# VH-VL binders against Probable ABC transporter phosphonate/phosphite binding protein PhnD2 (phnD2): the designs that were tried, part 1

All scores and structures are predictions.

Target 1, 264 residues: Probable ABC transporter phosphonate/phosphite binding protein PhnD2 (phnD2), of Prochlorococcus marinus (a3pdp9)
Amino acid sequence: SADPDKLIVALIPDENAATVIQDNQGLKDYLTEAFDKEIELVVTTDYSSMIEAARNDRLDLAYFGPLSYVLAKAVSDIEPFAARIKGGTKTYNSCIIGNTKKGVTSFDDIKGTTFALGDPASTSSRLFPELTLAENGLTKGKDFQGVFLGSHDAVALAVQNGNAQAGGMACPILKSLKKKGVIDPSKVTTIAQSSPIPQYPWTMRSTLSPELKEKIRFTFLDLDSDKVLKPFNADGFASITDSDYDGIRKAGKLLGLDLSKFVK
Structure headers, positions and changes below count from the first letter of each chain, unless a header shows other numbers; Kabat numbers aren't used for antibody chains.
ipSAE, averaged over its two directions, is called F for ESMFold2-Fast, E for ESMFold2 and O for OpenDDE. V2 adds 0.75 times the mean of E and O to 0.25 times the DockQ between the complexes of E and O.
[cut] stands for letters that were removed.
The coordinates of atoms that the task and the answers printed are left out; those that the model quotes come from them. Centres of patches stay.

## First folded at step 18 (VH-VL; from x1 with heavy chain S99D P100H)

Design x3
Fold by ESMFold2, fold request of step 21:
Structure x3 (fold): chain C 264 residues (1-264), chain A 120 residues (1-120), chain B 106 residues (1-106)
Amino acid sequence: as target 1 above (264 residues)
Amino acid sequence: QVQLVQSGAEVKKPGESLKVSCKASGYTFTRYYMHWVRQAPGQGLEWMGEIYPSGGYTDYAQKFQGRVTMTRDTSTSTVYMELSSLRSEDTAVYYCARDHWYTSGYFDYWGQGTLVTVSS
Amino acid sequence: SYVLTQPSSVSVAPGQTATISCGGHNIGSKRVHWYQQRPGQSPVLVIYYDSDRPSGIPERFSGSNSGNTATLTISGTQAMDEADYYCQVWKDYSYVFGGGTKLTVL
């Protein structure tokens, strides 16, 4: 079992890489001090590249989205250990958003339009938006044209600018983009929210030594630094298990996800 | 006020088919799995399969594959379960039960049950 | 082919604590749900996700799960608690029930 001097820590590219690195610099510094190890943050090009990295044992820690975790777990020896708490819960929602100027305010207004999606392996910017639209009578390719834009901030910008009439993305990220002034609240409206989604899991490769794994778990669970938590939009971290993501597995099966599209 | 109301008891002969209905009310029918679970007299609960009313996706327990068919009618919020080639061992109470698609699979509401007796 | 094992019966005196076990290989890595079935009635969810109570279930019902054993605990057991109790997990797109435990309150 391994206790390396350097930990490779992958972060899901759910926003542009510069933002992802910036939001995790405090965590990097905290873990470097706590473990007395070199911490290397890695942001892959897309979700499938991160899944492949995990499959090939290239990652020590990985911060996946829920669906990308489920896909990676199916092909990798990894285990989840922590997720952020916000407002007393380990869940969040996907938001269906519309362009305000074009009057996109209901599911009926989405019919016949271009709908912005994030990465194909995204939970809150692909899987849940598609299922939410389907539950309201709208099928991708039949009732609207889906366009994959790679990240949540790209979805929000496309809807704001009118390049897509509607889109789906994580509600907390939309709130953050509005607060930062990246998204003008007057240009983007929320049409609906999805069912609850379990929070993004922190994972570690299972082959790390038991002593190191225990230290990693407790270091995250005891974390109370605002320097780390505020950029993460978190009140703290709580323990999780693999079964917390059973609902994502069920949802993936409903959408008919082809696992071969997400691993090389 | 979630309610699942099933069709009445049936008596069948070996080799026949049964068909039980489950009418849902008090929630959005298309947003939840509906399951069928049976219980033979004096025995435990046995999962038979599931249907997701939006789109009609089904998945059946291996024991019932090829004998069971589940369908739905979204206009009446009703799920149907058919079991063919009946045997005396198929004598049971058949329950419909509701499950969230986004959770770790549990049944929060159950129908009243439908007794099906298979005898000659 | 995941198997959940329950004792066939448990007997307790009124007012005492009843403990019903559910054994399974590494069940502590799963979320365990519990149902109560009174004679002639449909099952009712009493615990989900190991330890959470649905609305309307008395506080005397509680649950835990670790290692190879999940446990349903009923404190201050009453005659109305006489029922069959089933544990259940989701595993690999299948819904697995334990064999059931008959609780008798003497």
Scores: ipSAE 0.386, ipTM 0.772, lowest interface PAE 4.3, mean pLDDT 92
Fold by OpenDDE, fold request of step 21:
Structure x3 (fold): chain C 264 residues (1-264), chain A 120 residues (1-120), chain B 106 residues (1-106)
Amino acid sequence: as target 1 above (264 residues)
Amino acid sequence: QVQLVQSGAEVKKPGESLKVSCKASGYTFTRYYMHWVRQAPGQGLEWMGEIYPSGGYTDYAQKFQGRVTMTRDTSTSTVYMELSSLRSEDTAVYYCARDHWYTSGYFDYWGQGTLVTVSS
Amino acid sequence: SYVLTQPSSVSVAPGQTATISCGGHNIGSKRVHWYQQRPGQSPVLVIYYDSDRPSGIPERFSGSNSGNTATLTISGTQAMDEADYYCQVWKDYSYVFGGGTKLTVL
């Protein structure tokens, strides 16, 4: 259906599902009223599941990470339209963190360690951490061991507890976890921050009616509700295009990622 | 102790599909990559592909792209490899092998191997 | 595609040192791993990261890697060391094996 009575809104599991759902409840309510449609929030089990759902045209709206978006776009006709903006910027950073107690506080200390990553399709918990490490002379499989833990909060907790001695994750999520008391700042050291990364893109399936697509764009871009934006720590949503993520494509290429080989 | 136990030998006809299982034990299943490597009679080792420890992603060798499917079941700690459109050249011993590295990785434990014979 | 080249066979007398080479373009910049495969058995990791030995592997096994050649060395070769040996590297999200070397203990 090009104009369904219910919209499936998918969210990546960059944190535990409960947190993701809670953070998006305001948005759900807002969209319900704005569209006069039923809004169903879905947190996928992993990044790949979300990509496959998009491939199969099962999602009406989807909030991807940059890399997962690029991967999804390679196998579907999803259309990016908006990303959150804060302080005039539509970017965020990836953080490399280390276990303070174990003395992992520099790149040199990462040698010989287990390095925690989130999802293979994660931008800030896989792609950029690996790039940053490589830029600093550290090669996965040579200088450190990588392990995928599924989400950013899992990475943070693993590093805090010493199950992994270092890890990569989104800086905003780290900040949030510290603020919430989930992560003890004295136990986790930030070793480095990446260059700016384009923010998570909101996408819609291409088969929606033109009228509905325009309504969706307008609704997000005009959105100024504190109830919606506070959990996002955003001032609003700004317009984006597919080309805004060409840097992500390039980064993937630099690491030798072959999109054709990413099969679930 | 780390153990990889594979399913038994199979005989297939050309055009059919094979599916081999590899049950892992003695370690945290979700922390390691699993690979499949095959060896034709009297030949060397050939890498087929890998399945990620989490996320459900796979990387296949170009040669097998489109014919091979690797899956894993966390609840049973089992990895599967399916190869379709079988040919006589697919006659080989198929091994599952554990790897904890994404790049520059090595295989520290191997299954006992599964002989698959493709014959008309 | 990246290619690893091994001699087809190497022969040594008991107690002598066996050397198996693995050639590859700038292989010294890669980590090389070695596997032993006895007849009718699965491969066994004997050297990883160029020169590290897994637990349970005798000290007579050693490895080196520089330039365009990696080398597996077996000192004091024993009859039980008779097997096929494979070198292996990672490149471009592929795992590459050498053609294998048959080591015969005379």
Scores: ipSAE 0.000, ipTM 0.476, lowest interface PAE 14.0, mean pLDDT 92
Fold by OpenDDE, look of step 18:
Structure x3 (fold): chain C 264 residues (1-264), chain A 120 residues (1-120), chain B 106 residues (1-106)
Amino acid sequence: as target 1 above (264 residues)
Amino acid sequence: QVQLVQSGAEVKKPGESLKVSCKASGYTFTRYYMHWVRQAPGQGLEWMGEIYPSGGYTDYAQKFQGRVTMTRDTSTSTVYMELSSLRSEDTAVYYCARDHWYTSGYFDYWGQGTLVTVSS
Amino acid sequence: SYVLTQPSSVSVAPGQTATISCGGHNIGSKRVHWYQQRPGQSPVLVIYYDSDRPSGIPERFSGSNSGNTATLTISGTQAMDEADYYCQVWKDYSYVFGGGTKLTVL
């Protein structure tokens, strides 16, 4: 249906599902009231599953990471429309972290280590960490061993506990985990930050009615609720276009990503 | 401050090859794409291709495929563009330009340009 | 191939507003960047992401993008603004320039 009574709203599993769902309860309530529709939040098991769901037109709204978005866009007809803004910017950074106790505090220290990554389709816990390491003369499989752990919080915990000596993750998530006391700042060292990365895009399926799509855009862009925005650590949502993620496409090409590998 | 300094003007004959250099400074050389853009006399800007210095990845405009080669030397932060089988139509000012590519690709810094004249 | 279309020339009197268009299919869904090139000089970025100004670019330079047309606007045009202006986009892993517009300050 172009105007369904229920909207499926999918969220990227960049943290454990419970956290993601909890952080989006305010948004759920807000959208329920705004649209007078049932809102079902969905967190998939991995990034690829979310991309597959989009490909099969099973999602009405979807909050992707940048890389997962471009992968999804390549195989589905989704429309990006908004991203969160903080401090006037629509960008965030990827962080490379190291285990402090093990003395991993520089790029050189990463040599010979196990490097924790999130999801293969993750922007800030796979794509940019690998690019940053490469830019600094480190090659996966040669200078360090990579391991995919599924999510950003898993990366942080692995590094903190020494199961991995270094890892890559979104800086905002790291900050959040420290604030929550999940990560001890004295145990994890930030080695580097990436350049600014475009924020996670909100997307909608193209087959929604034009009227509903406009309402969705307006609702997000006009959203000024602390209850919704605090969990996002955002000042609001701002308009975006597909071209805002062209750099992500370029980065994906650098890594030689095969889109077919992300389709189940 | 970011600086892109190119090699000097060249005069070539048809059939020869040109090789222009672009030395970068003031930023992390390996993090940014470098592009080559040329401009024939009295004409517009024409994109030739790009190189990612970290791995040496290149992508060329279709027009120049098989005839252009872009390389880099990370130890000297220098990018090179070689164009073979020169024609009179290759007479142009050749620019290197840094790509701000993380979000959308645009050229935020340009070299001073290198004039290459191809004449019999 | 994707094509950007610019007028070949635009003339404006000092102090008046100059408008340079850049046409392209659904260009409003892209991000457009603008470059200024004075005679004998290298191009200089004057607008990026449709409407953002780099540091050092005067506020009289502005940009917009919607539908099939992006626009560079120069308010209070000065003699020093006389130059060629080029729009540019990214498309299918290529970089595309408009044909350029010569701005003459009368």
Scores: ipSAE 0.867, ipTM 0.927, lowest interface PAE 0.6, mean pLDDT 96

Design x3
Fold by ESMFold2, fold request of step 21:
Structure x3 (fold): chain C 264 residues (1-264), chain A 120 residues (1-120), chain B 106 residues (1-106)
Amino acid sequence: as target 1 above (264 residues)
Amino acid sequence: QVQLVQSGAEVKKPGESLKVSCKASGYTFTRYYMHWVRQAPGQGLEWMGEIYPSGGYTDYAQKFQGRVTMTRDTSTSTVYMELSSLRSEDTAVYYCARDHWYTSGYFDYWGQGTLVTVSS
Amino acid sequence: SYVLTQPSSVSVAPGQTATISCGGHNIGSKRVHWYQQRPGQSPVLVIYYDSDRPSGIPERFSGSNSGNTATLTISGTQAMDEADYYCQVWKDYSYVFGGGTKLTVL
């Protein structure tokens, strides 16, 4: 329906599901109160499953990563409306990391090694790491072997433990993992940061009523609750538009992404 | 300090080919798309295509498919654009312009332009 | 085949505000960029992402974008602002320019 009593809210599985759900409990409670609707949080098994759910109109709200958003937008009637602000910006970076003990501290040290990647549809743990390495003369399959580990925290752990010599992941997630003690800063060296990446978009299906869509936009943009913002690591939300992700579309084409591999 | 310096003006005959160069300085050449945009006398701007110097990826506007070729030399930080089977309608100023791969597609720096005149 | 439509010319008196429109289907969902081209010169970026100014562009240049119309606004127009102005978007892996607007200051 255009104004359902229950909203299904999907969250991208960029970390383990328990962490993703926990980080969004404050937002769930806030939206339940603001809309007087049931809010059901769902976390899919991988990014492709979330894209397929959006394609089949099974989601009301969806928190995508930038690349998974552009892939979903190509096959779904969805629209982005808000992204978090932190430190005055709607962007973040991908970090190229190396195992400290193995002496992986520069791009040259990555040649001939195993490089950890997240989900194949990930921006900061796949697309931007591969392009950043290419800009520094390192081609996947020629100069290093890429392995997909599914999530950002899996990438960080593999590099820390030496299962991969290097890897790529979102810098903010790495910072959070270090703060939580999951990653020992002395075991993981940051080699480089990528160019700026637009923040993860909050999206809604375009088939919601115009009245509900405007309420959703305003509720996010007016949000200033520390209970919601602190766990989400945000200073607030700002409006976004589809063209904010044009750079991701350009980058995807540059990498030669085959859209059919992410939809069924 | 970004600078895009193009080759000098040329006069061509119909049926010939042109080749314009664009030498980049003041930034990391391999981190930016280079585009070619032309402007016929008294006319607007027309996008011709793009090249990404790292790897040599190209994409051409449909109007120029089959006539345009873009190449680069990363050792000299130079992009080249060739246009074949010239006709009088190809008389224009040809610009190179820079665009970053992660942006929403705008040109922050432009070359000085190269006038190519096609006349019998 | 995305089309951007601009008026062919706009005239303003010195010191007045110039407004240049750029029409396109659902252009408000896109990021619009603006270039100034003075006679005999290369284009110069004056606005990007609808309303952001590059370093070195005066604050009297501003932009907006909603619905089917993007707008470049020049406050306190000066003789040096006399130029051609082009809007531009990225759409489906193509770079689309408007037809250009000649701004005359008299």
Scores: ipSAE 0.149, ipTM 0.691, lowest interface PAE 6.1, mean pLDDT 91
Fold by ESMFold2, look of step 18:
Structure x3 (fold): chain C 264 residues (1-264), chain A 120 residues (1-120), chain B 106 residues (1-106)
Amino acid sequence: as target 1 above (264 residues)
Amino acid sequence: QVQLVQSGAEVKKPGESLKVSCKASGYTFTRYYMHWVRQAPGQGLEWMGEIYPSGGYTDYAQKFQGRVTMTRDTSTSTVYMELSSLRSEDTAVYYCARDHWYTSGYFDYWGQGTLVTVSS
Amino acid sequence: SYVLTQPSSVSVAPGQTATISCGGHNIGSKRVHWYQQRPGQSPVLVIYYDSDRPSGIPERFSGSNSGNTATLTISGTQAMDEADYYCQVWKDYSYVFGGGTKLTVL
């Protein structure tokens, strides 16, 4: 099982599952050819289910968000190896958004409102939105009410239709939803951006053979196919290490996240 | 452009407390951890702890827990470090340092240092 | 608990290449940062993320990190490079420094 004929590849459910699977078809085809192996894409129901699957050794490759990676790393024998790069950086931002019609255009307008969050284990739709609000004087449970909607696209839609007055989500996903026409730019105001967030890590189980692990690393680093890169809005892939997520660990501790909520 | 300016040197006796200030300028004070690192004469660098100015969250090295307190004043962009129950071994230069922490934490800017001498 | 080991001193002739090691268990899985401290002065960041240079640091400073060893390399070493050099990582919510290496340019 150190060099299996089939690789099970889990993808974080940060958008609806059909979108996540479709956005990764180009990568699946690329990896199938490069490895001469069967590639099975899996999308779990939520972030905690993906962490549990990694804990139980059910995954060969896993595309986590930064926080879900940190949580999975704490309980699983996995290692990060690659992240997408855009504009010379391996970072992205979380966007704080507001409903334009309801006049939610500043941090002061968020007070007393319902604030949409993604999955509880989400970096850019939970952790960094809460951090950004705290940096601007808004305390959870005191100044606003958080509602967990599961995914970034659900957050965007809730803000657009007014079911939540404001929300937090990955800026790149918001840009993609606007480009696809899922989000009408006239209905959603971007209030702020977070501090920089390290990109979503690609990970592999550490029990794969050393030879296969090196092949996986090289294959991602050598990747320059537009068919793969366009859906990711990426210029390519770059090497990463576990230490690249130390800031996520610090942010979690800063906000008092209880890691036991995500491990059974 | 980023600048960290510390308070002046002090001479203390064992059992007293010290309090060093670090005034920050040239960046968004509330988005970066501030750290204290000390260096005894002829010795290496020793991390003491950190403060996040937004909300005042602190985390201290185990060696200093119970003796160190870090605070801040966001209106003046100033961090303070207080070390109590001083011993002669606490003679050191005390530095504040800004943490570029978003991916992997490192100290990109340092204060000029504050020499504290504890003599019996 | 995590220990970074540096040689106490390194000597090099002017114009030659100096290498300063930083040993740690599986340090290649971490990002290593390097500071220069001239006598009587504050530390200055010279390398971060294993191999990146801050603005204003000469190209003759470089770094690498793999396995159990990170290395700071100074090519074309000059008298002004005489200083103490410290490696640093983050581990388990602590900031860990190496013991320091005194670089002497003979």
Scores: ipSAE 0.547, ipTM 0.818, lowest interface PAE 2.7, mean pLDDT 92
Fold by OpenDDE, fold request of step 21:
Structure x3 (fold): chain C 264 residues (1-264), chain A 120 residues (1-120), chain B 106 residues (1-106)
Amino acid sequence: as target 1 above (264 residues)
Amino acid sequence: QVQLVQSGAEVKKPGESLKVSCKASGYTFTRYYMHWVRQAPGQGLEWMGEIYPSGGYTDYAQKFQGRVTMTRDTSTSTVYMELSSLRSEDTAVYYCARDHWYTSGYFDYWGQGTLVTVSS
Amino acid sequence: SYVLTQPSSVSVAPGQTATISCGGHNIGSKRVHWYQQRPGQSPVLVIYYDSDRPSGIPERFSGSNSGNTATLTISGTQAMDEADYYCQVWKDYSYVFGGGTKLTVL
């Protein structure tokens, strides 16, 4: 249906599903009221599953990471429309972290270690960490061993407990985990931060009615509810275009990713 | 402050090769693309290609495929552009330009340009 | 290939507003960047991402992008603004420049 009574809103599994769902309850309530529709939040098992769901037109709204978005866009007609804004910026950073106790506090210390990554389709826990490491003369498989753990919080925990000696993850998530007491700042050292990364894009399926699509855009861009924005740590949502993620496409190419083809 | 300093002007004969250098300073060299853009006398800007200093990845405009080679020396923060089989139409000012690492790439800093004259 | 179209020349009196257009198919969905090139000098970025100004660029420079046309606007044009102006986009892993517009301050 181009105007369904229920909207499926998918969220990328960058943290455990319970946390993701909880963080988006405010949004769920807000959208329910705004659209007068049932809102179903969905967290997929992994990034690829979300991309597949989008390809199969099973999602009405989807909150992707930048890389997963461009991958999804390559195989579907999803339409980006908004991203969170904070302090006038629509960007975030990727962090490389190391186990403090094990003395992993610099790029050189990462040599010979196990490096924790999130999802293969993750921007800040795969793409940019690998790029940053490469920029500093470290190559996966040669200088360090990579392991995919599925999510950012998994990366943080693995690094904290020493199962991985280093890892890459979104800086905002790291900050959140520290605030929550999940991660002990004394046990995890931030080795580096990436360049600014375009924020996660909200997308909608192209087959929604034009009227509904406009309503969705307006609702997000006009949204000023603290209940919604606080979990996002955002001042609001700002308009975006597909071209805002061309840098991600370029970055993907550097890692040998063919974004014109779906890769699981 | 970001600076891109290019090598000096050159005069070449048809069939020869040119090689222009661009030394970067004032920023992390390996984190930004470097591009080459040329401008023939009285003409507009023409993109030639890009190089990512980290890893040495290159991508060239189709027009220059097979004739252009871009390289870098990370130890000296220098990129090079070589163009072979020169012809008179290759007479131009050649610019290196840094690509800001964000979204749709733009060139935030430019070298001073290198005039290369190709004449018999 | 993607093509950006600019007028060859624009003239403006000192103190008046100059407008330079950059046409491209669905260019409004792209991010457009603008460069100023004074005679004998290297290009200088004056607008990026449609409407953002780099540090050091006067506030009289502004940009917009919608539909099939991006626009560079120079308010209160000064003699020093006389230059060639180029629009530029990224498309399909290539960088595309407009043909350039010569701005003359009368």
Scores: ipSAE 0.489, ipTM 0.814, lowest interface PAE 1.2, mean pLDDT 94

